# Designs tried in a protein design chat: VH-VL binders against Inositol oxygenase (Miox). Part 11

Target 1, 258 residues: Inositol oxygenase (Miox), of Mus musculus (Mouse) (q9qxn5)
Amino acid sequence: FRNYTSGPLLDRVFTTYKLMHTHQTVDFVSRKRIQYGSFSYKKMTIMEAVGMLDDLVDESDPDVDFPNSFHAFQTAEGIRKAHPDKDWFHLVGLLHDLGKIMALWGEPQWAVVGDTFPVGCRPQASVVFCDSTFQDNPDLQDPRYSTELGMYQPHCGLENVLMSWGHDEYLYQMMKFNKFSLPSEAFYMIRFHSFYPWHTGGDYRQLCSQQDLDMLPWVQEFNKFDLYTKCPDLPDVESLRPYYQGLIDKYCPGTLSW
Short names: E, the ipSAE of ESMFold2; O, the ipSAE of OpenDDE; V2, 0.75 times the mean of E and O plus 0.25 times the DockQ between their complexes.

## First folded at step 2 (VH-VL; framework fv_rocatinlimab)

Design r2b (at its last look DockQ between E and O 0.54; V2 from the best seeds 0.00; counts 0 for: pae E 5.5 > 2)
Fold by ESMFold2, look of step 2:
Structure r2b (fold): chain C 258 residues (1-258), chain A 123 residues (1-123), chain B 107 residues (1-107)
Amino acid sequence: as target 1 above (258 residues)
Amino acid sequence: QITLKESGPTLVKPKQTLTLTCTFSGFSLSTSGVGVGWIRQPPGKALEWLAVIYWDDDKLYSPSLKSRLTITKDTSKNQVVLTMTNMDPVDTATYYCAHRDYGDYEGWYFDLWGQGTLVTVSS
Amino acid sequence: EIVLTQSPGTLSLSPGERATLSCRASQSVSSSYLAWYQQKPGQAPRLLIYGASSRATGIPDRFSGSGSGTDFTLTISRLEPEDFAVYYCQQYGDSLTFGGGTKVEIK
């Protein structure tokens, strides 16, 4: 399970998850879907959005205290080395955390960063700090949401599950709104890459369809590279920029709606 | 026994700022899951959502109108206030405030409405 | 950006007849996010159906809702004189929008 017990930033991490697990409810997620659903906050290119991550440090990460913009290139280059023939997958690495820009727009980090979980049903054991952070979540006292399946039917498919609000779902919906020409695997990886209780912990399979089971290896493969770039060693971003601009021009060109 | 009532000017000149007050009873805006919204209806036309304010002071605005709208609450007075800037004759409509309670029903719909107040924007 | 299209625009029926009103979404909408309202002349809207199929408090059982995906239906099994009104659907999936309305009038 992903219960952090040490690290120089542990108090900040625990506080972020405590707030997340207290306030992320079916009602909250529904409100955020409407707030961000028109993508009318800003118009900018992908590289402009990557540059905005220079101003962001992920408060849910116990081991890293530097801007997420470097993480984007590190992840992308790790994938490029392992999968040189899948240029769309290199781009997934660059893109995957861009939804974190919501934190720069005044959203609290507990609604932006960190591991995701389904709202509308009982949290499973592998959810980070599960035993110590959900006591004040009002959905757990609601009979609609307090059972193992809660509001969901067995094997309904993760596309029909309401995930806690954060950068995964925001970016997925942004990519659909702007009609990115990436393969469906890319959209799926972006949407669920923070769903550690599922792809790493083995929980929530009772909600999965066959499509989700077929996609799980892709999310697990991506996760290897997401974890890989926690090291402080950085690639030469300026030498990499032309390559990734070429991928942006291919799959998600121009000024996009955020 | 929930009631809501809209109050404010019925005539506004172009470019002026409209301020509407929703005064309610039978519920508290400090109760988890509770919200009050504003919806308008131009004469003979469909309903249009404007804004919602929630018990936790979260606020949502219609994307097309958000630069002109401000919603606030005073829970001690059981009031919600909507301010709309740069009024135009096209903004002539009946303005409703309405109650929403997530704890009773899931979702973003309004179970009880005020009677509405017609606001005419005319030079 | 989800657009709700209601049909027919006007439905002319006699008391005692069954009314069937359609609401079509431009994109799939969870049934949990779909509601129906009734509005009589000079009155505020009244919530009829929430979650596509659940009746609000005090709504007679002649009103029922159904549907999923892009297609939703409000049914009035036997029209009463007080049911002649305009009916609106509403969704809050990715935005909060209303349909254009269906007027149910006396034939």
Scores: ipSAE 0.220, ipTM 0.685, lowest interface PAE 5.5, mean pLDDT 88
Fold by OpenDDE, look of step 2:
Structure r2b (fold): chain C 258 residues (1-258), chain A 123 residues (1-123), chain B 107 residues (1-107)
Amino acid sequence: as target 1 above (258 residues)
Amino acid sequence: QITLKESGPTLVKPKQTLTLTCTFSGFSLSTSGVGVGWIRQPPGKALEWLAVIYWDDDKLYSPSLKSRLTITKDTSKNQVVLTMTNMDPVDTATYYCAHRDYGDYEGWYFDLWGQGTLVTVSS
Amino acid sequence: EIVLTQSPGTLSLSPGERATLSCRASQSVSSSYLAWYQQKPGQAPRLLIYGASSRATGIPDRFSGSGSGTDFTLTISRLEPEDFAVYYCQQYGDSLTFGGGTKVEIK
């Protein structure tokens, strides 16, 4: 999985990341936070949001080319099998990509999907396509944002770091706004599951607090399921709905603000 | 150095459209990072953000008032125009235009303000 | 949207005293996205603090900002006669909203 060297989807994936790494700036991310921060676009339930993902294909994914709603249930069931004692973790599997709904609202894919990275500092080597996609990013021409630490202080904590805008950050903020009753681990998984330079590449540790490091194993655990559950065998979604609706009712019930 | 000044009608009837113009000097909306916003304040009450327009013509609006607001710019005249439809007495307020600071990465605050113009909505 | 609650509504103090103003957010806000303004009667607001703790240009060092998460504070170490005004906090991390203001008045 995560084959960026060959395959029929490689050109599409590269194009998406080129746009992302060009246009994701401090100013861009700030604007998106203002734009989406009131969560006034739509009111709907979690299950309705899951249904909306049926119309979405992630153009940054080199491994699969099917609706993301199936991936949501695949991930959730993988977690359920491995961690039957943590029902909140099952729900995280279902939720993790719901932020991709922004694409259905007109946001370009490079502003929604793909790996995330800190803006406001130099991209580190483990960022995918790092050597060929950041040349046109205006922030890297600014001395404030072009050093290793950039605008940040050493070990300031990821909570104080401005991440590239996408489904991770959006859903994280959405969960806070709607006061999901999930544990802190769930919030970290949602916010940083696409931050591969960090949890897989071992980069950006200079920005991390002790809390971030303590949470890192959870993000890594989640990542196992996010990657390995992507298979052609699609789950029987209809048979699974009652169980996951029960979890939704427990942790994030009712009509929510998106 | 940097100055902003609001102009437009000071009296508007209910259901009419308010058009305010911000004329500024000391900076240009052609400069990358520059933004101009509108903020209003009812008499004796708190501040309320309305809209922002940026150098690249991107626009953001208050979610609650978005349907009533339009913000535009004329870079050559150093002007920003705000229109607000279906005015009501509750919209009576001092309206400010303000400069968005682009000199710092924290530049989502307003570092310089016009003097404001009081707009009264009344029959 | 994020609601900022300022307290107290009114703070009555004498020149030379220390003023502590609170701004509480309905949800966590990054310390990078919190600003403070001062407004005197009949005047436009003036930027005091940005990024929760950075003083704007020309602002005296008796003004300081602090806080994180949901709790932020503006401190005036020693009140000067010209400091009696209304103070507003503003967040710009998620949407853009102002607090209700705290009036600092002379006792």
Scores: ipSAE 0.424, ipTM 0.775, lowest interface PAE 1.9, mean pLDDT 92
ESMFold2 (binder alone), look of step 2: mean pLDDT 90; pTM 0.929

Design r2c (at its last look DockQ between E and O 0.70; V2 from the best seeds 0.00; counts 0 for: pae E 5.2 > 2)
Fold by OpenDDE, look of step 2:
Structure r2c (fold): chain C 258 residues (1-258), chain A 123 residues (1-123), chain B 107 residues (1-107)
Amino acid sequence: as target 1 above (258 residues)
Amino acid sequence: QITLKESGPTLVKPKQTLTLTCTFSGFSLSTSGVGVGWIRQPPGKALEWLAVIYWDDDKLYSPSLKSRLTITKDTSKNQVVLTMTNMDPVDTATYYCAHRDYGDYEGWYFDLWGQGTLVTVSS
Amino acid sequence: EIVLTQSPGTLSLSPGERATLSCRASQSVSRSYLAWYQQKPGQAPRLLIYGASSRATGIPDRFSGSGSGTDFTLTISRLEPEDFAVYYCQQYGSSLTFGGGTKVEIK
């Protein structure tokens, strides 16, 4: 999985990342935070949001070309099998990509899907296509944002780092706004599961606090299922709905603000 | 150096549309990163953000007032115009235009403000 | 949207005293997205602090900002006569909102 060197989807994936790495700036991300920060776009339940993903294909994914809603249940069931004692973790599997609904609202996919990275500092080598996609990013022409630390202080903590805008950050903020009753581990998984340079590449440790490092194993654990479950064998979604509705009712019930 | 000045009617009747113009100098809305925002303040009350427009013509509005607000710019005249429809006495406030700082990662604050103009909505 | 609650509503102090103003957010706000303003009667607001702790240009060092998460503080180490005003906090990490303000008045 995560084959960026060959395959029929490579051109599409590269184009998406080129746009992302060109237009994701400090100012862009800040604007999106303001735009979506009131969560006044839609009122709906989690299950309704899951249903919306039936119409979404992630153009940054080199491995699969099917509706993302299936991937949500695949991920959740993978976690359920491996961690039967942590029902909140099962729910994280279902939730993790729900922020992609922004694409259905008209956001370009380069502002919604794909790997995330810190803006306001130089992209590190483990960022996908790092050598070929950042040349036109205006922030990297600014001395304040073009060094390793950029605008950040050493070990300032990821909570103080401005991540590229996408489904991870949106859903994280949405969960906070709606006061999901999930543990802190869940919030880290949601916010950083696409931050591959960090949890897989081993980069950006200079920005991390001790708390970030303590949470890193959880993000890595989640990632195992996020990748492993992307297969053509689709689950019987209808049979699974009652179980996951129960988890939704427990941790994030009712009509939510999106 | 940088100056902003609000202009427009000081008295508006209920249900009418308010049009305010911000004329500025010392900067240009053609410069990357520059923004101009509107903030209002009812007498004796707190500040409320209304809208912002940027050099690239991107626009953001207060969620609660979005349906009533339109912000536009004329870069050649160094002007930003705010329109607000269906005015009500509750909209009586001092309206400020302000410069959004650029070239700073913390630049989502307003570093320079106009003197403000009091708009009264009354029959 | 994020609600900022400032306390106290009014702070009565004498020149030379230390002023501590609180701004509490309804949810966590990045330090990078918190600003403070000063407003004197009949005047427009003036930017004091941005990024929770960075002083704006021309702002005296007696003004300082601190805090993280949901709790932020503006401190005036020694009040000058010209410091008696209303102070507002503002967040821009999730939408853009102001606090209700704290009036610093002379005792």
Scores: ipSAE 0.035, ipTM 0.647, lowest interface PAE 3.7, mean pLDDT 92
Fold by ESMFold2, look of step 2:
Structure r2c (fold): chain C 258 residues (1-258), chain A 123 residues (1-123), chain B 107 residues (1-107)
Amino acid sequence: as target 1 above (258 residues)
Amino acid sequence: QITLKESGPTLVKPKQTLTLTCTFSGFSLSTSGVGVGWIRQPPGKALEWLAVIYWDDDKLYSPSLKSRLTITKDTSKNQVVLTMTNMDPVDTATYYCAHRDYGDYEGWYFDLWGQGTLVTVSS
Amino acid sequence: EIVLTQSPGTLSLSPGERATLSCRASQSVSRSYLAWYQQKPGQAPRLLIYGASSRATGIPDRFSGSGSGTDFTLTISRLEPEDFAVYYCQQYGSSLTFGGGTKVEIK
């Protein structure tokens, strides 16, 4: 349950989305795609990246104010309990927010965290704060980008949609670059897990292909566990580390390019 | 009509720093969407992208060369400057500056190129 | 980075013949963000095609581009004397890289 009309941190959340919806444009996203597309910022292991998130609190979350590293283990353990047979899915839970490392490299959080939306077309109604946050986005004054379909063809497929820049797309591309040996469902879940207007709100069907329809249940299943982070119970990370290191060694071993 | 022209030394000794200037006309690097890039080509070899600088002073560098490159601009003089440190004989190449199309924010191709300047690195 | 492999390395043809040049990517090129350039000896490259299939301004319709994913093709439907040159592909899907080139020369 997301509570964007109340919650202990609402002012911070609204400010983050106002900045996101003002500054995320076709031009901005296109530049970030190129900037981060060579994975040349750092070489480190998955666990080193998880450790760096100890210092990161997600400013788009209205409910809690704790480090994202705990969220990674909470999500992973929730999946592990529900899907004991799918060890790759446990790892998806650990991995899914690692793209937030960009905030520690100087990126503002509105370019890293929060719900995503397509740039290059008119935002749909289920986008968070849609009615109050887009008035200053310059793309809405551009006839190429301000219609329902904008720059896109009907049913072009979400793989061909330019999503607002953030941790989803960065991590997806990082995983492809480093050749993670995970199933295609894992890559898809990570790529679109923040696309709440689509997987939860039912919007943007006009952009979806059959592949997107087939994958939607997987993203929705993952979302059940991503919401688990609203719980105040914090995991004992040290006791969990050996299990998840084993999964890392299996699917994404060693020093990776970030 | 858009034009670009590279200038700078044609001979550099190993370990020295190369500074190249791209002087252009027919566009402004303060215009939204505009960028200027540098690409090099060793004699008889393929093209290699080095760097690009945007109208808003954002910069991108080739990952393999990032530690040796600095790109800057002077919008009032219509100039972009590339600096490359620790030159080596393998860096001998023709260096081109090129314009990025400002009407296609998705497009990262170079629609107009300078004539190029050959830089030789030799003891 | 995505590696672009162009083939053949050299293509020897006569004027009037059809040329077909291949560019293969090591990974899928997102949204077919691929460009083609022509370079004649002693000259700067000239943009021919962007977005895999869109001709740049002033480029004759005998030049066409096609392909998606990992496989892209430049076709010259009828070679003219000025078309004998080296051709490079460039991807801009996840960074900026160029292929090794295909030389089109007179047989």
Scores: ipSAE 0.272, ipTM 0.704, lowest interface PAE 5.2, mean pLDDT 88
ESMFold2 (binder alone), look of step 2: mean pLDDT 90; pTM 0.931

## First folded at step 4 (VH-VL)

Design cc (framework fv_cixutumumab)
Fold by ESMFold2-Fast, scan of step 4:
Structure cc (fold): chain C 258 residues (1-258), chain A 123 residues (1-123), chain B 108 residues (1-108)
Amino acid sequence: as target 1 above (258 residues)
Amino acid sequence: EVQLVQSGAEVKKPGSSVKVSCKASGGTFSRYAISWVRQAPGQGLEWMGGIIPIFGTANYAQKFQGRVTITADKSTSTAYMELSSLRSEDTAVYYCARGYSSSWYEPYYMDVWGKGTTVTVSS
Amino acid sequence: SSELTQDPAVSVALGQTVRITCQGDSLRSYYATWYQQKPGQAPILVIYGENNRPSGIPDRFSGSSSGNTASLTITGAQAEDEADYYCNSRDSSGNHVVFGGGTKLTVL
């Protein structure tokens, strides 16, 4: 969700980020973690959730007129081609946007989609529209949250940072709750794939631990496929279903709590 | 092996304050939560609050908010719990414990405990 | 505590299975952790994250949860298992830690 320099969708994208940057506070994020932490909204399989992606519109993405499920399969197939020996990584590509289904349960777009950022500290320059979207955020008037480190200690680690609420954090917690049998790299990539100010912009290094430095190459590798696999060639989703069902059965089988 | 060493027993008068220390040795201090848990004679365990030294901010149980202050000194690997306006009902053993949680769905599970500090409030 | 409810006492015959329960609405959202305490001693962690055992805890200890109830099961109770057992979880806000009232286990 980068490069918004022209097009008829710019106003929509800006409005989404203005609302996001106004309303994502420490209190808001804390309340959303409680609201969704019961995982009582729906019981369904991964493939059912993939199907639900087609019922939503991502208002932060100006460039896609294809079903959202097709992006999930395109991302997964791009990873599969580059990393054929890492089947868990193929599945990460399929799963990465499933948290967006929160929009179908009444969440506003600004609490679901788009680039994430740490709440509880002053936003850094590479946060999208940073110079024009945070003026009405009440945390920036709070001395606890308006400095460079805010509520955090230097090098505390991103696992100890309260990120803005969206599909990244929701899906990460959902996967943990349902005991997905994926490696730690998979959970980390899901949790931080939308943290563009860090992995692409180079900001927030003062919050990073050694673990984050070690994991950065994985997030950057994933980001290549999330950005570069949005092409006009449509995947043959039906021919791919048996392969991905096999991965689902291996790592996150059956009916899950969402 | 991580060990938590607590300060010695205290006898205090009603209305005074007590400050108990908890020094960590043999392991990583700053990234773990340090919780304070008390137990009155013959009673159950009661969580008072905790601090994650990395964040520098303490969190307190509602019952103790306004009377308890929990701090940490990373340079000495020592956590402190100060309880003010002491009453006879504050007579208890006070434990510090190291906690860890990797997700929102787990409490900070306390895998290493100090031996406890007995605080007696008596006139 | 009123947030997490435990029966105050339970008995089990030597070598038999006992289940200690903890009930509270927060257990629908958060996993229970279990502690064993013997007289005059600090508590010892026996189960965390629903059913994980720390190093040194015998495999006869296991945890489970369903709905608003968490359970600690001791399969083949031994004399040394006689102790008070406390469940522990987050409160409904998710920001605080709360203990159950404790269950005194007597091994007959």
Scores: ipSAE 0.006, ipTM 0.419, lowest interface PAE 14.7, mean pLDDT 85

Design ch (framework fv_cixutumumab)
Fold by ESMFold2-Fast, scan of step 4:
Structure ch (fold): chain C 258 residues (1-258), chain A 122 residues (1-122), chain B 108 residues (1-108)
Amino acid sequence: as target 1 above (258 residues)
Amino acid sequence: EVQLVQSGAEVKKPGSSVKVSCKASGGTFSSYAISWVRQAPGQGLEWMGGIIPIFGTANYAQKFQGRVTITADKSTSTAYMELSSLRSEDTAVYYCARGYSSSWYEPYFDYWGKGTTVTVSS
Amino acid sequence: SSELTQDPAVSVALGQTVRITCQGDSLRSYYATWYQQKPGQAPILVIYGKNNRPSGIPDRFSGSSSGNTASLTITGAQAEDEADYYCNSRDSSGNHVVFGGGTKLTVL
């Protein structure tokens, strides 16, 4: 898990989370699911999307000084080394942050990056800056959304939970729309990799189904590789392209709807 | 109810091996990390390693690499810890413990076996 | 020495508040988990994920974390709280689990 309290970008990171926690409401997330649900913003290949990542700045990440595309390849290569027999998992590493391209289409950073959390219920203690960033969120004054379960039934399952809008949920929906031929584990990793309060903090158990508990080890395994390692060596992206193009051709070929 | 049932006490000679079992009931065996933690008489808790059954690969503490093997049999919901080249210093209570999901990332153990005493002497 | 450091012993008067600490660089990145162990028994989970309590753990137990230090606080200590308390977390690499040395709590 990330160090938010002593990094050189502390003020920027706090501001992003204050905006996120103020404006991510049930209504906001519902509107964003409709806005993006037709996937009509751009048609492009996975490799074109990877290239676009380098035009982005992630305001919520205190550890980022590397181009986002390098992080994608580093994550993918780490997984490849640990799980050489699971080529679909290598591809998940390359794909995981592609939803961040929403920022190039005018989405504010607080609606694209950073740790996610369920809207529609009271934030749990492990949500980053929880005690200092939710005061202005109108849902916390609404009796429907201000209790531990909020609008949800006990053990309803994360599939039925409305998560704060960001690159996780967007990319998950995009992959489903384009009929990626990846296993269920891959979709779960993509959808919940930024849900740190759940997979790291141990919170939100009251919303989880048995399926969520079954899938949690996969999300946690992925997250080992999604942490930045301060490495002096940059990946040789050009030498890696043929391998990852082969995986793209296998699981999510051609021009996709974003 | 979730329950971890461990095999019985063992008395072993130096240089031999011991294999302790931990049978899980209730819950989903494959989705939870199962770790082994030992405690020598009058000493603290020491993590030896763990396994997530769906991956089939174990992770070991540096001190035990080369001497410990942790395995899992999903068909019987049983985890095993085998410690070889036993020394008197290996005399301890050996606990299996279930992490709530991954022990690597979320290192808490919500259910513990009662412990298996392993005595290495003479 | 271990990656996680605990004082070996602490005392508290009945009904008073005690704070048990756990220190290590990995706690800047990972939450500490706390266990209670009584003689002849397996450990029991009392706090996980900074300040979450399992079902059945009294609300007098709470956790906190700041910088490289995690703390277990018992507000209004009872005689039954006399036990050894262990913290655990990840090591600096994030790949292994490490325990503190344990703190023996005596309730006077």
Scores: ipSAE 0.006, ipTM 0.457, lowest interface PAE 12.8, mean pLDDT 85

Design cj (framework fv_cixutumumab)
Fold by ESMFold2-Fast, scan of step 4:
Structure cj (fold): chain C 258 residues (1-258), chain A 123 residues (1-123), chain B 108 residues (1-108)
Amino acid sequence: as target 1 above (258 residues)
Amino acid sequence: EVQLVQSGAEVKKPGSSVKVSCKASGGTFSSYAISWVRQAPGQGLEWMGGIIPIFGEANYAQKFQGRVTITADKSTSTAYMELSSLRSEDTAVYYCARGYSSSWFEPYYMDVWGKGTTVTVSS
Amino acid sequence: SSELTQDPAVSVALGQTVRITCQGDSLRSYYATWYQQKPGQAPILVIYGKNNRPSGIPDRFSGSSSGNTASLTITGAQAEDEADYYCNSRDSSGNHVVFGGGTKLTVL
């Protein structure tokens, strides 16, 4: 779990989650999937998108102190050192936050960043600020969405769960649309790395299939490398470009639709 | 913006098959569901089935199981619906429609429709 | 016999409000979408995801749902609203898509 201390930073983080938990409804998420589903906002390469991250501020993240592109390469390099033979996993580290570019296209922070949760069912206890941020969400007064399972069947699988809209789900859908040739482990990492109530909190097991349980350790492993602290050892991005361009060429080449 | 262009009208004999095409022009094809919906003269809309091209799997209404085959060719942005063992009650206008579904629990939101293909089965 | 039940016809006076209703047990779990169809034309989407309007659909169209019932409301009906209206949702299994029988709206 992330620990939030009192003060101005906590107030900002709380405000972001209050807005998120108020406005992320089944209707809202369904609308966003339609809005972005044609992937017609921009055509650009992965490296161009990595560069665009530096223009973005993540207001839900209390620890980010470096340019987002630095974080992307640092995360990728950490994975590379721990898992040198899994080059697809190195690439996941570079890609994982690229969906945050939606903020540059006018999306509010509460629809881009922060911990995700399933819409369409009652929020579980490990959802951040769960007991104080959902009171104004209209889905909680709807009998279809206010029970433990809500609109879902027991063990339906996370593939059939409508997650709150943010950079996780957007990037996952973008990768599928552009036919990235990554293994299922990679897609789970991208789609669910911000689903802290599941992979860290141990909640939502009633929605999980056996495939989800098998993938859980991979998502947990990825999150060990998701770095948010100031580091004096900056990666030499220019020296790393040929390696990561090679991975991009292997798994997600060319100019992509975003 | 996307437009769906359907193949021309068909006149068929009972027991034959018909294959209708639906070509998407402009915009995206592969991540959207393509549904096939028919309407007999003076009757309501009837969903036959749909396919999401990137997944390659088609889902069919129970009434048409074993008689209908829905396919998609992503390289030509074209979806197909083939209906076999034709009967006079299969006389209808057949529509293709593009829709987006967030999950198994949601219907396909069919926001773009073809103009329809008239299929007449004579007895 | 239909999973989604609609009255076959309804009338409204010009400028008045009309409510078209769709009923089925699956509507407790799934949202209804609504389509308008005029003679000789393909249907057009007017409401999706409970109460969202596609671009170009007038704000006099709205959707609502309660229990096993979904409704399309036209506030201040106009002559051009005369058409057939179909509700659409998932069936009770959640695996298939089904249409209601349609409601013919006559604007008097």
Scores: ipSAE 0.006, ipTM 0.394, lowest interface PAE 16.6, mean pLDDT 85

